# Ledger of designs, part 13: VH-VL binders against Counting factor-associated protein A (cfaA)

Target 1, 212 residues: Counting factor-associated protein A (cfaA), of Dictyostelium discoideum (Social amoeba) (q54z64)
Amino acid sequence: QFISIQKYDFSGNCKNSSDSASSFEASSESAAICMQNDLLSGIVTNEGVCLIFNEVPTTFIISTKGDYIVRSIYDINDNNCQGGIIENKAIEIDECFVECADDYHGSTYLFSTETSLNYPSNTFMEISYNGECDGQWKTSFNYLQYYIVNKCNVAHEIETHTFSVGCNSTSSWVSEYAGEVCTVEPTVTTSYPIVDNCGDLDNSNFIDYCNI
Below, E stands for the ipSAE of ESMFold2; O stands for the ipSAE of ESMFold2 at other seeds; V2 stands for 0.75 times the mean of E and O plus 0.25 times the DockQ between their complexes.

## First folded at step 4 (VH-VL; framework fv_libivirumab)

Design C4
Fold by ESMFold2-Fast, scan of step 4:
Structure C4 (fold): chain C 212 residues (1-212), chain A 123 residues (1-123), chain B 112 residues (1-112)
Amino acid sequence: as target 1 above (212 residues)
Amino acid sequence: QVQLVESGGGVVRPGRSLRLSCAASGFTFSNYAINWVRQAPGKGLEWVAIIWYDGSNKYYRDSVKGRFTISRDDSKNTLYLQMNSLRTEDTAVYYCAKGGYSSGWYKYYFDYWGLGTTVTVSS
Amino acid sequence: DIVMTQSPLSLSVTPGEPASISCRSSQSLLHRNGYTYLDWYLQKPGHSPQLLIYLGSYRASGVPDRFSGSGSGTEYTLKISRVEAEDVGVYYCMQALQTPLTFGQGTKLEIK
């Protein structure tokens, strides 16, 4: 069984920074609330793996318990995830929730479980291996992260700026934009070769895949 | 309390070898990537090598590739740098620096450093 | 390889006044995960380097809030709102996006 975390675009009033978008009792309608916005990125992971998801300096174990997906948060100095739990965050399966960067900008997240692997098209993927990079990432991976190509994302910095991700069979790139929109010329574009073998370009535990 | 203690520096002639050690305490050594960083007299900081938490991945600056080997012994909480075919430009204070957890998302920041050990290569 | 360039090379400040140090990278340090892989270090005279700022703007444990990091694209700044005598030393930026990890050449801060 796999856990899927999908990040959707959101712009709105975020004055309650930790609030869920919907209650437990609003099941299928709460998922639809996330899905009315653009999908930006996601993670697929196995249960019980000690991971980090875009938050430094904490580590996480993600597991399922009844109708919930639980993130158990640990201090980074204990990154085997066996020390004291700092916080447990429980999210209902198929419930939207909001993570706010400030009072007016945030992202919505949808947590779900999958018995089979389904990967969205038009994505750039980075696939992490548990052990040897054996080339069989579909059956032998720790977790994978994907980014929807050509979608506008907000960077995690003091001043607001945005970026988009693109790829083809030989390269991936990040284009950065001044301010809150990706509709002007990018201020900088950085390109990377596609790494389709471990040990290339310092991505020894990852393989890249452009799913276009 | 996190501590890193380097040893093994000295004065050698060009072409000789030295083995540096870094003894770690106060954290779970096996969970962290560890780096070697050097500083030539009166010069800036220069990254030398990294070993990942699981020992599987090792990276070096180009000028030391094939000459230096980074390794670790997690049972002894100790990091090593085997330095062969030493050159005068390798003269520096060598620091070991604790990295972040390396989950493959480039989480390299050096939250703790040792006091350094001095390597002098001269004829 | 990513090249890191700092300015100024040296800076003299009266205690209590602000200081600003710039760092330029040869390419953007923004990862597609939305974080900027730039760190700032201070090396006090006769001491080992110490971490001040990581991932562009996050203060390391024990670092006073008078230190702040900011920047985007290829231009980054470390600011000290009120310089104190203990801040004397050499400041380095470092890119942590890819190996080889590379440092700026350093900025020496002196008290007048």
Scores: ipSAE 0.462, ipTM 0.733, lowest interface PAE 2.1, mean pLDDT 80

Design C5
Fold by ESMFold2-Fast, scan of step 4:
Structure C5 (fold): chain C 212 residues (1-212), chain A 123 residues (1-123), chain B 112 residues (1-112)
Amino acid sequence: as target 1 above (212 residues)
Amino acid sequence: QVQLVESGGGVVRPGRSLRLSCAASGFTFSNYAINWVRQAPGKGLEWVAIIWYDGSNKYYRDSVKGRFTISRDDSKNTLYLQMNSLRTEDTAVYYCAKGGYSSSWYKPYFDYWGLGTTVTVSS
Amino acid sequence: DIVMTQSPLSLSVTPGEPASISCRSSQSLLHRNGYTYLDWYLQKPGHSPQLLIYLGSYRASGVPDRFSGSGSGTEYTLKISRVEAEDVGVYYCMQALQTPLTFGQGTKLEIK
C-alpha cells in the first residue's frame, strides 16, 4: 500500500483568529479545493517506511489507522526511526484541507492511500533509496517527491518569493521570481545535472527522473 | 548523549605532519557524514573537508587538497585528518562537526560540534 | 566557489533591544527541492560553534523563538527580537548548497 501526499495551489487567504465574524467568513470563502489542474507537487511513500526528506530535518514513519494517516515524527538524532517519537500527527484520509503558515499564506493538501504506484506526468521527480540505489526504482524506492514542471510555487519560510521547476534529459533547474507570481522574468535560474546514479554530492541515495 | 572529541593537535614546524582524530559517541557513527572545520586565532570559521557516511566520497577546500586526507574507521567510531606539508596558515583550532551526507539523506547543517584541538605551525 | 559576506562586522545592543545581521551570497542558495541551503551558527566566547538556524528559517532544537531567519535569493537576515546577555558571541552564516561549504566572515554581537 502506498501513501500519497499532494500539495495544491491555495487560492484564498488565511486568518489568525477563527473566533471573529470576519475570520469565520473569510474561512468560508477560502474553502479547500484539490483539483488535479491545481496540483503543484507531491510525495509517494510506502506505508511503514522510515522517510528521510532533504526538505525537512526530521524522520517519519507514515502509517494508516482507521480513517487517518498518521505521521510518527522522530528525533533528529534518530536516522532509522527506531528511537524516540517526538510527535504523532493524524490527517484524515481523502479530505482536502488548508494548512496556513500565516495570515495570508497557506497550502492545500490531500492525503490518500493507493494500492498501485501512481504519479503525474510532466514532473521532475527525486526518488529516494534507503541505502540501496538501483534501476528498479518502481519496486525498491523509499519515497519519491515530484514537482509539476513550470508551475508556480510559493516559498513561505524565508519571505514571499516564488519559484518554478523544470527539467530535460540532462538537467533540472529552479527559476526564482521576485514577488508573489511567476509571471515576470526570473531573477535567478540555477541548474543541476540529472543524477541517475547514487553517489553524487548533494544527492546521496537519490535518483532524479525527468518525467516529461 | 552525542559527543565528538578531537585530539592530536600540537606545535610543529612548517613542512611537518600531524594526524588529528575525532572520537564519536552517542549516535550511529557509520550512518553520518562528518566534517572538519577550522578557526585561525581571532579569525572566522573555515570549512576544511567532509567524508560521506560510507567513506565513498571525500571533498576538500582547495588550499588543503593534496596535503590533507580525511578518513574514517567505523569499527572505532573515529574520524581522522592526516595533515601533511603543514604551512603557517594552517594554524587553527580544528573542530569535528557532524552533518551533511548520511546513509539515507543530506542534512546540510552541523548539529553537533566537538570542543576542538589546537594546531600551531610556527617557524 | 560561493562567497558569503556578512554585515555588520560588529554591533553593540542594549539588552532588550532587537538586532539584525545580514548575509549575502554570490549566487542563490535555493535548491531545486524548494529549500534554501543557508545556516546560522553562534559561537559564544570560549565555546564551540552551535547551530541556530538551518535551511534558511528553521530553528534548531533548544533555540529560543526570539531568533528568526529570513531572506531570499542572495540576501538573508538573522533577527533577534529581544537581545539577552547570553546572546553575546560571533554569528556566522554558512552555505551548504555546494562544496566547498563556505562561511561568512562573522558578526560580533556585544552588549552595551
Scores: ipSAE 0.005, ipTM 0.551, lowest interface PAE 9.9, mean pLDDT 79

Design C6
Fold by ESMFold2-Fast, scan of step 4:
Structure C6 (fold): chain C 212 residues (1-212), chain A 124 residues (1-124), chain B 112 residues (1-112)
Amino acid sequence: as target 1 above (212 residues)
Amino acid sequence: QVQLVESGGGVVRPGRSLRLSCAASGFTFSNYAINWVRQAPGKGLEWVAIIWYDGSNKYYRDSVKGRFTISRDDSKNTLYLQMNSLRTEDTAVYYCAKGLYDFWSGYKYYFDYWGLGTTVTVSS
Amino acid sequence: DIVMTQSPLSLSVTPGEPASISCRSSQSLLHRNGYTYLDWYLQKPGHSPQLLIYLGSYRASGVPDRFSGSGSGTEYTLKISRVEAEDVGVYYCMQALQTPLTFGQGTKLEIK
């Protein structure tokens, strides 16, 4: 079973931006609220994997229980998530949550589950292998993160510009735009080679995939 | 509290080897990526190498590739830097610095804690 | 490799006055996740470096709010709204977007 976390664009007013997700809840509960906006990016991870979250000194497991996705938080000293749970944070499956970057910009997040691996087309993917890096990432990935190609995004914490992601079989790029829209010529475009073989970087267990 | 303590520095001739150690305490060592950063006398900071929390990913600056090897022993909460074929330009104070791996943002290499450093002098 | 260039190389400030340090990267430090992978460090005389700002604008734990980070594209700024005697030292920017991680050459802040 897979956990899917999808980030959607948000056009709204976030007057209480000092309290991100708690400031605005998509409290009607329905995936449809998130899906009224454009999908920007997402993460897919296997259920039950112990993950490290260093910005709060904890480790956690994401699992499902009935109609909920539960993040079980462990002490950071509990590697592999084998000890006592410090707290459980439950998010109802297919419920939207709002995170505000400032008074005028934010994102909505949708948490869902999948019984088979699924990911959208027209995406650039960064895939982390868990264990053997054998070129067959679909059977051994730890998590994957995808970004929708040619979608206008607002940069976090620096609200003076926007950006879009692009890729092809040999490279990916980030194009940046002055101001709030991506309809003008980019001020900066930064390109990166596609890493499509584990070990292309020293002892790397990550690969890139342009899913166009 | 978090502490990193470097050791193993000294004075050696060009072409010789040294092994630096960084002993960690106050955090779960096996959960964090750790870096080596050096500073030549009177000069700026220069990143040397990183090892990820699971030991699976190691990265080096080009000038030390093939000569230096970063490793870790999580049972001893200790980071190592094996330095072979030392050159005079490797003379520096060597710091270990704790990095972060963050699921939500991907890998972050910012250094929230630093050791006090150990001095390596390569001279003839 | 990404090259980091700081200016000025040295700065002398009267206590209570503001200070501004610039950092330029040879390519943008914006990741496709929307975060800017730029950090700022302070090395006080005789001390190890300490983290001030991470991911462009986030203040590290224990860092006073007189410190702020800003910038976009290839141009970044560290600002100190009111310099205090304890702020003396060498300031470094660092890009953490890709290996090799690279530092600027440093900016020395002195009190007049």
Scores: ipSAE 0.541, ipTM 0.760, lowest interface PAE 1.4, mean pLDDT 81

Design C7 (at its last look DockQ between E and O 0.66; V2 from the best seeds 0.64)
Fold by ESMFold2-Fast, scan of step 4:
Structure C7 (fold): chain C 212 residues (1-212), chain A 124 residues (1-124), chain B 112 residues (1-112)
Amino acid sequence: as target 1 above (212 residues)
Amino acid sequence: QVQLVESGGGVVRPGRSLRLSCAASGFTFSNYAINWVRQAPGKGLEWVAIIWYDGSNKYYRDSVKGRFTISRDDSKNTLYLQMNSLRTEDTAVYYCAKGGYYYGSGRTYYFDYWGLGTTVTVSS
Amino acid sequence: DIVMTQSPLSLSVTPGEPASISCRSSQSLLHRNGYTYLDWYLQKPGHSPQLLIYLGSYRASGVPDRFSGSGSGTEYTLKISRVEAEDVGVYYCMQALQTPLTFGQGTKLEIK
């Protein structure tokens, strides 16, 4: 089975929340609502895979136990989850919760399980391999990360500015905007080629897929 | 206690070769990408090369491609830089620095530890 | 290559006063994951460089909270709220998004 981690935009008040500095933990003062129209990005993984990603300052393995998804957390510098477990954290399956980065920026998270591989359309995807990349990523990936295209996102912990992600079969791009809206002209757009050939990454972790 | 100790520097004439070493301790050497960074006298920092944690990927600045080779021996916890066809503009203090970048290994997208450096002087 | 440009190249500050150092990149360092792959390093006289800030705004272990990093688009700033004598040295920004990894030319901070 697959574990799905979905990150949603949060328009609520993070100031005066009960836990504004936690990672993947419930906020007792914020009503958590995971509205599909607010989906920003997500991760899909198999159970038991060692995960490293930029939103959590540790490495971890995810497994299921009854009504919970359990994260076994390892040191940030443990790249293969072979060291000692620092702690186990449990998240209720299908329960939305809020995590705040600061007083004004937060995200809502939803952890769920799926019996078949499921990911949204209109996404740019990065698909991770563990050193042997083949063309059948749907049956051989370690985890995948997706980003909803043409969604306005707030940049992490820098200054209040926004960005959107786009892609086509040959390129992906990030467009940045001054302030909190993505409806004005971008101040910067940066483009990258799509890397879709197994072996070209040579012991690299990722191939790209534009799912439009 | 994390330590990186460079050695192998010296004074050589243009066209000669040197091999630099960086001995690592205090962390699991095989889990991290490591870099060579140089600094010419009175000048700024200049990145030279990176080797990924498993030795699979190596990248170089253009001016040293074909002349310098980065390598590692994980059984000895040691990083190497083989420098061939040395030029006067290669004169610098050479540092090894632990860490990677976005496409590199792990979550170390920064250089958290640096050695003390070893001096290479290329002069006629 | 991504070109990193710092300003000013030198700065003299009275102890207790603030200091600000700018870094400009030839392209954005923002990744689609929302993080900016920019580091700041300090090289004190006669010493090796040391990490101050990573991913644009995160302080490295042991770095005092008087140091802060910020920025958007292609423009980034390192701020020191109250400069102390121990802060003397050359400050470098570095992009960690892609190879070749590139540094700014450095900013020398001196005490008046």
Scores: ipSAE 0.609, ipTM 0.785, lowest interface PAE 1.3, mean pLDDT 83
Fold by ESMFold2 at other seeds, look of step 13:
Structure C7 (fold): chain C 212 residues (1-212), chain A 124 residues (1-124), chain B 112 residues (1-112)
Amino acid sequence: as target 1 above (212 residues)
Amino acid sequence: QVQLVESGGGVVRPGRSLRLSCAASGFTFSNYAINWVRQAPGKGLEWVAIIWYDGSNKYYRDSVKGRFTISRDDSKNTLYLQMNSLRTEDTAVYYCAKGGYYYGSGRTYYFDYWGLGTTVTVSS
Amino acid sequence: DIVMTQSPLSLSVTPGEPASISCRSSQSLLHRNGYTYLDWYLQKPGHSPQLLIYLGSYRASGVPDRFSGSGSGTEYTLKISRVEAEDVGVYYCMQALQTPLTFGQGTKLEIK
């Protein structure tokens, strides 16, 4: 079984001085509410794989009965998820929830389980796998991270900044826009080659793939 | 608490070798990437090399590639820098720095702890 | 290689006054995951560097809230709302998006 994590455009208000209804609270929204917003990106992972989620080392395990997912959070510099768990959170399956960064910034997520590997079309993908760094990832797949092409995203910065992701068979790029909406004209676009085997800053078990 | 202690610096002639060590304590060494960063006299900081938590990947700045080798011994909680064919421009204080790499995404993360440095002087 | 250019290279500030240090990158440091991979370090006289700001705007543990980071595109700023005597030293920006990791030239902050 695979764990699917879908990130949707933010659709909530995190403003609450009495703080801070957690995403762990049983009160959450149905999956249909998440899907009213644009899907922006996602992760498909096997259980127990150490990966970076919201810039912290994290593992996900499906509960014994399959009725929730345990998210285990590790120290921010723990590259191998072996330094001890900082926090465990129970994540409800097929329910839409918000994880807030501050009063006006957050992320909307839908966690689900799947029996087969599935990912959307029109994505740029980063794939983690075991074995030789030769692009044969489906036989030794760990997890993949995908980004929907040509969707407007809000950056994680103090001031509001937006961006979109694009790719073709040879390149990927990030286009940045001034303000809260991706306009027709980006202010800057940065292009990267598609990594056939290995990334320079990654370990030798990662590849890029433009799925369009 | 986290501690990093460099040693092995000294004064050597151009063309010679030195081996720097960085002894680590206060954290699970085998879980973290470790870096060498140097600072020439009166100059700014210059990243030299990184080694991943399991030693699987090593990256170097171009000016030291082929001459310097970064390595780690997790059983001794020690990072090493073997510096061969030393040049006068390698003269610097050398720091080890903990952290930096996330796996999976190609990005590196900040260096949360630094040692006090060891001085390497290359002169004839 | 991503070139990091700091300005000013030297700054003299009256205690209690604000300070602003700029850093420009030769390409955007925004990753497709929405985070900006820019760090700020302070090297106090006679000391090794210490982390101040990571991912463009997040304060490291123990760093006072008078330090703030911001930026967009290829331009990034470290602000100190009220300079104190302990803030003396050299400030470096560093890009953490790709190897080789690169620092700006440094900005020396002094008290008038």
Scores: ipSAE 0.672, ipTM 0.830, lowest interface PAE 1.2, mean pLDDT 83
Fold by ESMFold2, look of step 12:
Structure C7 (fold): chain C 212 residues (1-212), chain A 124 residues (1-124), chain B 112 residues (1-112)
Amino acid sequence: as target 1 above (212 residues)
Amino acid sequence: QVQLVESGGGVVRPGRSLRLSCAASGFTFSNYAINWVRQAPGKGLEWVAIIWYDGSNKYYRDSVKGRFTISRDDSKNTLYLQMNSLRTEDTAVYYCAKGGYYYGSGRTYYFDYWGLGTTVTVSS
Amino acid sequence: DIVMTQSPLSLSVTPGEPASISCRSSQSLLHRNGYTYLDWYLQKPGHSPQLLIYLGSYRASGVPDRFSGSGSGTEYTLKISRVEAEDVGVYYCMQALQTPLTFGQGTKLEIK
């Protein structure tokens, strides 16, 4: 069993998440909708793996009955999730939900379980893995993070701005845009080589992969 | 309370060696990355090296690579910096700093606790 | 290496007035995860550095809300809405996106 976490364009409405003034209706309990066209990124992970989710160390475990996922949150600098759980959250499987930052901003997620490894095409991927470097990461990975290429994302907290992710066989890049939507011409593009840190016992175990 | 106490600084001639220590208390040392950051007299801050919680991942600024070795002993809650082939340009206050994370691209969060520093002077 | 450049290198502020310190990076500090890896530190006279702001705009525990961080692309700003005597010292920005981690040159804040 794998846990699949998919992040979508914000589609819901937030309810009393901030002291900020608002011109919209004060509350709504609308169910979020997770449409495939709105998928931005995701994670596929094994149970109990320590990973970074929303910039905090986190583990995910499927409940004993298999009807929800337990998200356990650790201290922000706890690199191996061994410092004790500071918070647990129950997450319903196969139900789209919203996590809010304020009355009008949030993220939309869908958590599911899968019997086989599955991830979308047209993605840039970062894979965490264990064991020997033999090119067979699918049998030894801990988790993978994927980003849909050429999708417009809203950046977190430091001034609202937008960005997109791209890649080819040798490079990945992040393009930033001035407006609230990704415009035709980015203001900044930053490129990175695609790396496989296989065979270096003194570095973190990861592989970059452009799945185009 | 979280404490980081550096020691081992001193005055040495160029080409000699020193070993700095950072004694940690008030947190589970083995769960966290630890760094060395230095500050030359009258100058700004300069990151030197990081060691990951597992002791295997180590990264250095280019000017010290091959001369300095960062290490940790989790049974003693102590971080070390072995400084060989010292140069006048290595003269600084050396701080031990708790925190940071390495993930794929090398990104790090921040340093939440710092020691008071130990002074290294390299002069003829 | 990512070069961090601060401006101004020093400033004098009348108590109760605002202050603004800028920091420019030689490349964007936005990661594909949507976070910007820029931190701000204050080193008070005779003290070790202390964290003020992380990930561009998040205040560290115990930091007064008169401190705020903002910016985009390669330009970042630390603002102090109302300077107090305890705010004197040297302010540093640091990029935390990739090793080697690099600091700006520092901005010395003094009270008039």
Scores: ipSAE 0.663, ipTM 0.828, lowest interface PAE 1.3, mean pLDDT 83
ESMFold2 (binder alone), look of step 12: mean pLDDT 91; pTM 0.947
ESMFold2 at other seeds, look of step 12: ipSAE 0.664; ipTM 0.835
ESMFold2, look of step 13: ipSAE 0.599; ipTM 0.799
ESMFold2 (binder alone), look of step 13: mean pLDDT 91; pTM 0.946

